# Designs tried in a protein design chat: miniprotein binders against Guanine nucleotide-releasing factor 2 (C3G). Part 15

Target 1, 226 residues: Guanine nucleotide-releasing factor 2 (C3G), of Drosophila melanogaster (Fruit fly) (o77086r1339to1564)
Amino acid sequence: KSLEIAEQMTLLDAELFTKIEIPEVLLFAKDQCEEKSPNLNKFTEHFNKMSYWARSKILRLQDAKEREKHVNKFIKIMKHLRKMNNYNSYLALLSALDSGPIRRLEWQKGITEEVRSFCALIDSSSSFRAYRQALAETNPPCIPYIGLILQDLTFVHVGNQDYLSKGVINFSKRWQQYNIIDNMKRFKKCAYPFRRNERIIRFFDNFKDFMGEEEMWQISEKIKPR
Below, E stands for the ipSAE of ESMFold2; O stands for the ipSAE of OpenDDE; V2 stands for 0.75 times the mean of E and O plus 0.25 times the DockQ between their complexes.

## First folded at step 10 (miniprotein)

Design m4 (from k3 with V18L S19A A30L V38I E42D E46Q K49Q E50N V79I; at its last look DockQ between E and O 0.80; V2 from the best seeds 0.00; counts 0 for: pae E 3.4 > 1.5, pTM E .585 < .8, unsure alone 67.478 < 70)
Fold by ESMFold2, look of step 10:
Structure m4 (fold): chain B 226 residues (1-226), chain A 99 residues (1-99)
Amino acid sequence: as target 1 above (226 residues)
Amino acid sequence: DTQVAERLKQIAHKFEELARELEKDPNDELIELLKFAIEILDQAIQRLQNGDPEAIRLLKLALEWIKIALEFDPNDPKIEELAKEIERIAEDLKRLAES
């Protein structure tokens, strides 16, 4: 069942990822103007909704053993997401398990070690080296972590002058931008071969059923007072 | 090289006319991106005419950025015609690079 859930999460991600137009990504990295990047915004909103939805599913459970069962279920889903190269949903769920309200509940050692090992993939030291190596070895289909694409484009834009001197274009900057975009386009062209399962899709309900940050903290504090 | 440079200059002229037409009904993001791509193309053409060995790579880069700019408004028939012309030039550049 965990495999089917991962497959359906990936189908939903792919629908939104495919709609992102390349100019939206480039313009957002330059100006960060959300009005001109509507499909990108829907994709990033979906990431946040999935993460908050997962946190809410765990925190709403009254029994500690039921919460552990659900965390282990999400860990199984994440392992499947990693194998099918859906880094975006993988990171959304990792963000949920590593969030303050969830992390502070202090899980069994096995769960804690699993989450710590998953965090190694997105370790920001050495400029996300582990993730970049994994992505470089990845063949389509793949849904990359959009946040790093945006970060890279932003750093290239800010960290490089458009011109080396009057009227002389900085072609190195333009090649760097193009290579980031071209790699994203490579992943947009390949589709996942999964069949849609309407029961699972209805269960997700677009991940809209989630609690706000304050409510999650209040529930977390009730479960484990200081 | 001379024949390819003449075709590229004709294409740059068509894109400059398109940019002027778009300024009458502004989409500032498309216009800015198109002008940027044209500037790259013009500098790549200058390098081709000067015998720069990297000119073909820079021309390919310019054409890819033009394709990105054209994605902002793919429904205009004039833009679609220009996109087809860009693809034909890209094929010619592939043959030139293989020589």
Scores: ipSAE 0.256, ipTM 0.633, lowest interface PAE 3.4, mean pLDDT 81
Fold by OpenDDE base, look of step 10:
Structure m4 (fold): chain B 226 residues (1-226), chain A 99 residues (1-99)
Amino acid sequence: as target 1 above (226 residues)
Amino acid sequence: DTQVAERLKQIAHKFEELARELEKDPNDELIELLKFAIEILDQAIQRLQNGDPEAIRLLKLALEWIKIALEFDPNDPKIEELAKEIERIAEDLKRLAES
């Protein structure tokens, strides 16, 4: 069941990821205009919805044991996602489990340790080194974390001039940009060999059933007062 | 190789013409990127003629950026034709680099 859920998440992610055009990524890195990058926006929204959906699924449960059961299920799904090289849904679920409203609740030691171990992949203090290494060693099919791609392109854009001087092209900048794009392209062309399960897809319901952040905090504080 | 350089010059010229035609179009980013890619191409061709060992890498970079520029409007038949021509050149350059 956890494997099947991971497969269906991966299919949905792949469908959205493959629609992202390189021009959208470049434009977004340059001007941060969401309107010019509709497929990219849809992918990003999907990521956020999935995270909020997962948070909501946990917080809506009144019984602590049922909450733990759901968290453990998400952990199992995440392990499958990681094996499938789906970093998008993996990190979306991790964002849910590591969110303030969820993380502050009392969990079994094993849950806390598992979530902590997953966070090591995206340790910002190490500039995502573990993730970058894992991605470099990954063969397609793979769904990368788009946030880092956008961050890297933005960083290269802001940090470097197009020209070093009049008539002198900054080739270093252009190589850096190209390498990021090329790595993205490498994953864009790959399909997952999973069959669509309409029952599970309907269960997700486009992850639209989520509560806002304020409501999540209110519920969290009700469960565990400050 | 003089023949490859000449072919690349012809392609650069075609892209320059395309850029001029596209200046009439509101897609400023495509034009900017295409002009930039053409500039890289021109410099790469010049370096190739001078025997610069980095010229082939720059040629590849230029061609890839042209391809990316063309992805801003993939439905333009002129762009499609040019994209095919670039692919042919890229194959030729690959063969040259392997020799």
Scores: ipSAE 0.654, ipTM 0.846, lowest interface PAE 0.7, mean pLDDT 88
ESMFold2 (binder alone), look of step 10: mean pLDDT 67; pTM 0.593

Design m5 (from k4 with D73V P74G N75D D76P; at its last look DockQ between E and O 0.67; V2 from the best seeds 0.00; counts 0 for: pae E 6.8 > 1.5, pTM E .602 < .8, other shape alone 4.26 > 2.5)
Fold by OpenDDE base, look of step 10:
Structure m5 (fold): chain B 226 residues (1-226), chain A 99 residues (1-99)
Amino acid sequence: as target 1 above (226 residues)
Amino acid sequence: SPEIADKLRELAERLEQLAKELSKDPNDEAIELLKFAIEILDQAIQRLQNGDPEAIRLLKLALEWIKIALEFVGDPERIEKLADELERIADELSRILKQ
């Protein structure tokens, strides 16, 4: 039930995303201090856990056919996530499928092509153009990719002085910051009309069941030696 | 309208007083942002007096940064009240500038 899984992922993401306060993202962009941004940190941790969880679910399977089945299931879930404008979980799962330990394994051509097509959304060489365009065309409810918001705010902060000279405010900087924040605010107020499914939520178990990066590489190399 | 300018000045004074009160609080970021917002507001008022069409945009920017600053303070009631007041002032200014 890929749709139901996507809905429950989206509910969890929405719960965490709505708790992020604007001061947290501004502070993080300024000083990169996680302790000062607890809700933001929880959200980013959730993203990472989900990605590592997905990697672990695939790599723990000894049979290649079972691995392919799981990857195909994640692809189906991702398609649903994309339709419901949940870019957070979409990109978390994409990060799993496009990770070194997973990507280097032998996959069906169709899987490789689909993952590649998903990666086009976040092509960094184009400064996330496709993602930015998709987000601009998106109506709430939506869960954006927070990483880019933080990157954009950090870029504005580092690239611009608060004051042009003594007593002269850099309005350009402040407008840029505001526009990023305003765009984020648009998505904070919207709720998804999904019902909580405790069975699926329990299945996720807060995505705590994952292996470390080194273990993932070891398993990957065992499956497919270099 | 001199009346609107006076209202904005009054608001600026109230915000300055708030900044002074908050200076007793260890939240340095809130104070900094509030001071910054007040500076934007002052510039907006000055530009408004000069008939600058960009004054309204600056006023809106000031209001939004005031809201953000108040979010750092963590007083939802005060934020909402101030936001409502600022919005009313912005709307009034917009009407005056369109006339």
Scores: ipSAE 0.554, ipTM 0.790, lowest interface PAE 0.9, mean pLDDT 87
Fold by ESMFold2, look of step 10:
Formats: structure tokens, C-alpha cells, sequence
Structure m5 (fold): chain B 226 residues (1-226), chain A 99 residues (1-99)
């Protein structure tokens, strides 16, 4: 059932998210060195693997009706992920459904409308206002979209000097960094009440079974020639 | 008050000693954070002695960055003593702030 799949995706996300150390996030925003951010890298890699895994599950199906059935399954999973405050897996799957190789295939109007509706959450206009409002109204447990946390920390670092002048610390920069970190810490502390289902987790197989970007485009173009 | 300023200067000196001890170790990220906390603490002391109410905000900020530095120090056998000292400094600063 799609609820159980969403719950198990959330357990896997939470395991990786809680292992991210705060220094990793700050160091990545400063110098983007993957060597010094191993747990953050694993979490970001998990996001990308889940997205590519979902794309591959759809594109490998020869029958258009079966592809449509799988997309509808992912849509049901995404609705559950949204309700349990797992924005990370929600956006990984949305990224898959809205990816070029998938989006360019002509889908039923109902599917297209639902995906467009889901994309409103990540609309970048007004600095991701819709997502930030949703997150502000969210109580733990929650798994936030790590990409925006990293973007915000990077903007704070790049757009601000450590010192305004000799001996004068830029306290605004340090307060902004602290607020982002504090909010992330708040979500790291809470556990989800779901029970582990080893059969479903083995089915995911760590989302390793996916195609590369070029192969996905080639299959997409065979289904619908340019 | 001058007695509180003396206690804060002692904490800053302990942080400086901790940063020097960490310099014997390859963990340079914690050193950078401790140096930053020391600079904030020094400015907070100066403002406290001048009666500037901003001193309290700066002390709170220093405490938060000391707490973050604790996460960098980790728990290897040869640096666990340094982590314990940093925790003691954070606890003492927290008590001063509650006053």
C-alpha cells in the first residue's frame, strides 16, 4: 500500500538526516568540500538516487498504460509524504515526475494537473515563499528539503563578510547562520513512530537500480520522438 | 560589574589555551570556531565595562558558537580532555548569562 511505502521512505530519510552533523553543513556552505561532509553527501546522494530510481521505474515500462499506473502510484505516495512532513522524499519524487525525460511524455490531463499543482510548493518566485510558509507551519517530526537549507547557508556565506571592518564582527551573518542551524536541529531531534518493514526496504535496494541521464533521454526519445 | 568582567576574561583565556592545544591536533575547524567565539567574548567584555547593553547579546552569541564548536571536537581519546574543558567553559558562561 502507498502509505506503507511512504512510511518506509521516511524512515530511511530520517536515519540519514539525523546523522548529518552541523559542522558538515556549515563547512559545505563555505568550501563545498565533499570529503569534510560525508553524512551530508550520503543524504544528498540518497535524494538523487531516489529521484533517478523513480524515473527508471517509469521509463523501463514498455506499455504506456503501465507507465501511467506507476506515475499514479508515485502521486499517491507523494500525498502521504506531504501529510507526514517528509518534504525531502516528496521533492525527490516530484523532481522525478517533473524531469525532462518524464515530463515530455504526453500524460493524461489529470496527471499533468496534479504534477503542476505539486510544483507550486517549490515555486522559486518570492524566494520559495510557498515552501517556507508550509515549513513554518510544520511541527516535528519533519524532514525538510536539504537543498534550500544549503542554498540559504551558501547565500549567507557568499553575501556577507565575516567582519564589517577590522575588529568589528558581522553579527548579522552569525545570527542568520545560527537561525538556519537551530531550525535544522529542531527537526533532527524528533523520531517518526513508524515500524520498520524489511520487505519494503529490501525492495528499495537503497535505490541503486537506476539509469544514467543519457540512457533515460534515449528511452524517452524512443517513446516519443522529437 | 568588574567581577563579572574578570570572570569573562578568565573564560576567554581558557578558550585561548584550548585553541592553542587544538593547534597541536589536525582539527582546524574547531580552532576557527573557538577563535571566533573568543573575539565575540572580548568585544562583549569591552562593552560590558562601558555599560553597553549589547554586551548580553554578544555573550549569548558567543555561547551558541562555543556549543557549535563542541560538535567539531568529536570524541577521539587524545582530544576528549579538550571537549570536557570546552563543555565546562560553556556551562560556566551559561550560568553567568542566567544571572
Amino acid sequence: as target 1 above (226 residues)
Amino acid sequence: SPEIADKLRELAERLEQLAKELSKDPNDEAIELLKFAIEILDQAIQRLQNGDPEAIRLLKLALEWIKIALEFVGDPERIEKLADELERIADELSRILKQ
Scores: ipSAE 0.015, ipTM 0.450, lowest interface PAE 6.8, mean pLDDT 80
ESMFold2 (binder alone), look of step 10: mean pLDDT 76; pTM 0.720

Design m6 (from k4 with F36W K67E E80K; at its last look DockQ between E and O 0.70; V2 from the best seeds 0.00; counts 0 for: pae E 3.8 > 1.5, other shape alone 3.433 > 2.5)
Fold by OpenDDE base, look of step 10:
Structure m6 (fold): chain B 226 residues (1-226), chain A 99 residues (1-99)
Amino acid sequence: as target 1 above (226 residues)
Amino acid sequence: SPEIADKLRELAERLEQLAKELSKDPNDEAIELLKWAIEILDQAIQRLQNGDPEAIRLLKLALEWIEIALEFDPNDERIKKLADELERIADELSRILKQ
């Protein structure tokens, strides 16, 4: 069941990811305007909804044992997602498990250790080194973490002028942009060999059933007072 | 060979002409990317003249930006025409490199 869920998450992610056009990511890096990048925005929204959905699924459970069971299930799903190179859903679920409202709850040592080990992949203190290395070693099909692509493109844009002098382009900037785009393109062309399961897809219901962050904190504090 | 040098000069002149034409157009994202491609191709020509193997990489870079320019405005016939011409120049450069 966990494998099937991971496969269906991956299918949904792939459908949205492949629709993102290169102009959208370049424009977003330049202008930070979501309206000019509709497919990119849909993909990002999907990521956020999935994370909030997962948080909500855990926090709505009143029984601690049931919460633990759900967390363990998400961990199993994440392991499958990682194996199939779906970093998008992997990190969405990780964001849920490592969120303040959930992380502060009492968990078995094994759960805490597993979540911590997953966080090592996206350790910001190392500029995502582990993730970058894993991605470099990954063969398609793969769904990358779009947030880092956007961050890298934004960094290149902000850090470099378009022109060195009148009529002379900044070649270094163009190479850096190209390398990021080329890497993204490598993953856009690949399809996952999974079949659509309508039952599981309906279960997700576009991940629209989530509570707001304030409500999540309230529930968390009710479960475990400060 | 003198023949290759002459061809490269001709291509450089064509690029310069295209650059002049683009300079008269209002700036949009696609046009700007094509301007980049022109300059990259110009550098590729210069590198070729010097026997530098990096010319091939520059050619690939130029082609990528041409493709991206087309993706910005796929319905703009002017952009398409310019892109086609730049691709022809790139193809000619590629042939020279393979010789």
Scores: ipSAE 0.677, ipTM 0.848, lowest interface PAE 0.7, mean pLDDT 90
Fold by ESMFold2, look of step 10:
Structure m6 (fold): chain B 226 residues (1-226), chain A 99 residues (1-99)
Amino acid sequence: as target 1 above (226 residues)
Amino acid sequence: SPEIADKLRELAERLEQLAKELSKDPNDEAIELLKWAIEILDQAIQRLQNGDPEAIRLLKLALEWIEIALEFDPNDERIKKLADELERIADELSRILKQ
């Protein structure tokens, strides 16, 4: 039931995304201080936990056929996440499948090709052009990739001074900030119609059951020696 | 209309007074955003005086930045009072636009 899993991941993401306040995002873009952006930090932490949780679910399986079944399950979940416009969980799971410890293992050619095709969406070589185009064509409900929102706001802050001269506010900076923020607010207002499934939510267990980087590499190297 | 022109001049004078009050010792991010909202409201008045429909978009923009300023310091009574006054000016402009 990959669709139901994607729906429940999306409900959890939406709950955290909705709590992020605009000042947190603006302040983080200026000084990257987690103490001033607690809800943003929870959302970012959730992204990382989901990614590490997915990696751990795959690596803990000793049987290669079981690992393939789980990777294929995650691929199905990712396809559903893309269709419901949950770019944030989609990228968290893509990060897991494209991580060093996972990518270096031998996968059937079809799996490798699907993961490579998914990576095209987040290709950074053209300033994330593919993702930006996809997002521009997306109607709410949507959970965007928060990392790019933060990157854009950071670039606006670094590239523009607050005042053009004594007492003259830099309108260009404030217009650029507004355009990024307006888009984020648009997505915060629209809710997903999914109902909560407590069995699936308890299965996730807040994605807290994951291994550290060193342990994941040790297991990956045990499966496929250097 | 002539009555609307007089009202717009009155609102512009209220914004000028608020700008002077905010310039005394502003060291807060919320205050900086309110200064920007004042400038946008002043530009909205100028566009409305010239019959330029861009005034509607500028009014929306100013209201959004006022709300963001309140989110920075929601419990600060001075910020709240300033935001309330600016929102009242925006409401008066909105009523003029509906005429």
Scores: ipSAE 0.234, ipTM 0.616, lowest interface PAE 3.8, mean pLDDT 85
ESMFold2 (binder alone), look of step 10: mean pLDDT 76; pTM 0.720

## First folded at step 12 (miniprotein)

Design x1 (at its last look DockQ between E and O 0.70; V2 from the best seeds 0.00; counts 0 for: pae E 4.8 > 1.5, other shape alone 3.754 > 2.5)
Fold by ESMFold2, look of step 12:
Structure x1 (fold): chain B 226 residues (1-226), chain A 99 residues (1-99)
Amino acid sequence: as target 1 above (226 residues)
Amino acid sequence: SPEIADKLRELAERLEQLAKELSKDPNDEAIELLKYAIEILDQAIQRLQNGDPEAIRLLKLALEWIEIALEFDPNDERIKKLADELERIADELSRILKQ
């Protein structure tokens, strides 16, 4: 059932999310040094793997009817992920359904309308206003979209010097960093109450079974030539 | 109030001494954060001397940055020592606020 799949995706996300240490996100925002942020790297790689895994699951199906059934199943899973406040997996799957190789294929109008509706949450207009409003209303447990946390910390770093002048510490920079980090800490503290289902976890196989971008485009163009 | 003023003056002197000691250290991320915490605590003392309630928020901010500095270099004996001293100062300021 799609609810149980969403719960197991969320357990895997939560295991990786809780391991991320605060210095990792601060160092990554400063110099993009992957060797100093190993747990963060695993989490961001998990996002990308899940997205590519979902795209591959759809594109490997030769029959259009079977592709449509798979897309509808992902939509059901996404609705559950949203209800349980797993924004990270929700956006990973949305990224898959809205990707070029997938979106360009012909889908029933109901599917297209539903995906478009989901994209409203990630609208980058006004600095992701819809997402930020949804997150502000969210109580733990929650897994936020890590990409925006990293983007915000990066903007704070590139937009501010460490010192305003010789010996004058830039207090504003550290205050802005603190506000972002404090919000992240709030969500790290609360665990999801779901029980682990090893059959479903095995089925995911760490989301490692996916095609590269070039191969996905080639298959997409075979299904619907330009 | 005179008794509180004397305590605040003592804490400000302890912060000044720590700032001078810290200026001698080679800079890294943890040391930089402790320098920020010292400045925040000094601002908290100034706000408390003026009866400004912002002192409460500044104390919370300082304690969080001290904790993050420890997370950067958890095995560094000097960072631990500096963080412990700054946390003691923050605790004394918190007790003065409750008065």
Scores: ipSAE 0.186, ipTM 0.636, lowest interface PAE 4.8, mean pLDDT 85
Fold by OpenDDE base, look of step 12:
Structure x1 (fold): chain B 226 residues (1-226), chain A 99 residues (1-99)
Amino acid sequence: as target 1 above (226 residues)
Amino acid sequence: SPEIADKLRELAERLEQLAKELSKDPNDEAIELLKYAIEILDQAIQRLQNGDPEAIRLLKLALEWIEIALEFDPNDERIKKLADELERIADELSRILKQ
């Protein structure tokens, strides 16, 4: 079941990711305008919904044992997602498990260690070095973490002038942009050999069944008072 | 060869003309990218004249940005026409590099 869930998540992610056009990511990095990047926005929204959905699924359970069971299930799903190079859903679920409302709850040592090990992939102190290395070694099909692509493009845009002087193009900037885009293009054609399972897709229900951040904190504090 | 030099000069003149035409246009993202591509191609021509193998990389870069410019507004016939002209220049440069 965990494998099947991961496959269906990956199919949904692939459908959305493939629709993202390069102009959308460039425009977003430049002006942060969501209206000009509809497919990108749909993909990022999907990521956020999945994370909030997972948080909600855990927090709505009143029994601690049932919460642990669900967390363990998500960990299993994440392991499959990682194997199939779906970094999007992997990180969406990781964001859920490492979120403040969930992380502050009491968990078995094994759960805490697993989540910690997953966080090592996206260690910000090392500028996502482990993730970048993993991505560089990855062959298609793959769904990358779009957040880092956007961050990198934004960094290149903000950190470099388009022109060094009048009429002199900053080629370094443009090469940096190109390299990021080229890496994204490499994975834009996501051909996963999975069959669509409508039952599981319906179970996701577009991940619309989630609670807001404030409600999550309220529930978390009710479960474990400060 | 003198023939190659003449061809490169012709291409440079065509690029200059295109740059002048684009300078009259409002600043939209696709046009800015085409202007950038023109500058890249100009540099490629200069490097080719000097026998610099890095000209090939510049051609690749220019083609990428032309493609992206077309993706910004695929329905703009003017942009398409400009992009087509730039691609023709790039193709000619590529042919020269292979000789």
Scores: ipSAE 0.480, ipTM 0.778, lowest interface PAE 1.2, mean pLDDT 89
ESMFold2 (binder alone), look of step 12: mean pLDDT 75; pTM 0.709

Design x2 (at its last look DockQ between E and O 0.55; V2 from the best seeds 0.00; counts 0 for: pae E 3.7 > 1.5, pTM O .725 < .8, other shape alone 3.52 > 2.5)
Fold by ESMFold2, look of step 12:
Structure x2 (fold): chain B 226 residues (1-226), chain A 99 residues (1-99)
Amino acid sequence: as target 1 above (226 residues)
Amino acid sequence: SPEIADKLRELAERLEQLAKELSKDPNDEAIELLKYAIEFLDQAIQRLQNGDPEAIRLLKLALEWIEIALEFDPNDERIKKLADELERIADELSRILKQ
C-alpha cells in the first residue's frame, strides 16, 4: 500500500510540475510575484500543503502507538519516493518528520535513526552536495526539489547584473540560467508509468486538511510538556 | 570554401541588422532575450569560421533563448517574426556546420 501511496503522490506532483513554464521560474527568481508564476505557485503550495498535511495527520492522533505507526508508514512512503526519484515529495515529508513540533516528540530509536539518515541527503552543508550528486546520477523520470532550483536561479539573479555596463550584455548570467533551466526541462519531459487511483487521490483531498503552525506547536506541547 | 565564407558574412550582416532594429524596441524580457540570442549566433558564426566546436554549443544556446523569449510573449506577432528570422539564421548555420 505504501508503494501505491508514493506512486499517487508522484503522479500529483508530476501533473503540477509539467505545467510549470520556464518564464515563471525566471520571473519568480527576479521578483517573487505569484501573479506572474501561477503554475509554479501551485506546485510550491502543493509541497507545503503535503508537508503540513503529514504533520497534522501525526499530531491529531491521541495515542502514542498510533502516532508511531503513522510515522513508520510515512518513512516507508519516503523510501519508495526516493527510489522513484521523486525528490520533491520526499523532502516535503522529510520536512514534516524533522519539523520542530514532530521532532521534539520522543520517538523510538529506530525512527529517530531513520529520520537522521534521510536528512543526510538534504544536508545544506557544502551547498547541498549530497543532493546534487544524487541528482546528477539520476535518469528521468524524476521530480527534482524545486526549492533548490529556485534558490540557484535567485542566486544567479542577485549575483549578476543584466548589463556589465551600458550596452554590454552579461553573458555569464544567461549562461548560468540556461544550465539550470536545461536540467529542469530534461525532467519535465518524461512521464511516470503509474496508473491513477481515484480512491487514493480522494483520500489525499489535495492535502488541504492541515493545522496552522501555532496550533501544531500547542498540540506538540500538550503531548510533551516543556 | 569561399562560398561558405560568403554565406557566413551574409548571416552576420542579417544579425547586425536585427540587432539595430531590436535596439529601438521597448524594454521587456522577451526583447532582451532575443538580443542575447543574436549575440550568441554572432559568436557562433565567428567560432565556425575558425573551426571551433564551441559553435555547436553557442548555436544550441541561442535556439534555447529564442524559444524562451517566445514563451514569455507567445501571442506577440512582433516577437514571433523576430524569433522566426533568428531561427532561420540558426538553421542555415546548422546546415553549414554539417558540411
Scores: ipSAE 0.281, ipTM 0.682, lowest interface PAE 3.7, mean pLDDT 86
Fold by OpenDDE base, look of step 12:
Structure x2 (fold): chain B 226 residues (1-226), chain A 99 residues (1-99)
Amino acid sequence: as target 1 above (226 residues)
Amino acid sequence: SPEIADKLRELAERLEQLAKELSKDPNDEAIELLKYAIEFLDQAIQRLQNGDPEAIRLLKLALEWIEIALEFDPNDERIKKLADELERIADELSRILKQ
């Protein structure tokens, strides 16, 4: 079941990711206007919904044992997602498990250790070095974490002038942009050999069943008072 | 080859003309990207005249930005034609420089 869920998540992610056009990521890095980047926005929204959905699924359970069962299930799903090079859903679920409302709850040592080990992939202190290395070694099909692509493009845009001097183009900036885009293009042609399972897709229900951040904190504090 | 340099100059001129024509359209980003492509072509021409292998890399960059510009307006046959022409020139240059 965990494998099948991961496959269906990956199919949904792939459908959205392949629709993203390169102009959208460049425009977004420049002006952060969501309206000019509709496919990118849909993909980002999907990521966020999945994360909030997972948080909500855990927090709505009143029994601690049931919460642990769900967390363990998500961990299993994440392991499958990682194996199939779906970093998008992997990180969406990780964001859920490492979120303040969830992380502050009491968990078995094994769960805490697993989540910590997953966080090592995206260790910000090393500028996502482990993730970048893993991505570089990854062969298609793959769904990358779009957030870092956008961050990298934004940093290149903000951190470099378009021209070194009057009439002299900053080739370094353009090469950096090109390298990021080229790497993204490599993964746009994703063909996962998974069959669509409508039952599981319906179970997701576009991940629309989630609560807001404030409500999540309220529930978390009720479960474990500060 | 002087012939290739001439072709690239012609291509750059055509891109400049296209950018001027497109400037009438509110899609400012595509025009900006075409300007980058023109700059890379100009640099490629200069490097090619010196026999610098970096000219090929610059042509690839120019092609990339033209292709991205085309994605802003995928129905513009003018941009597509220029992209195809640049690709042909780049391939020809690659063959010549490998000899």
Scores: ipSAE 0.437, ipTM 0.739, lowest interface PAE 1.3, mean pLDDT 87
ESMFold2 (binder alone), look of step 12: mean pLDDT 76; pTM 0.721

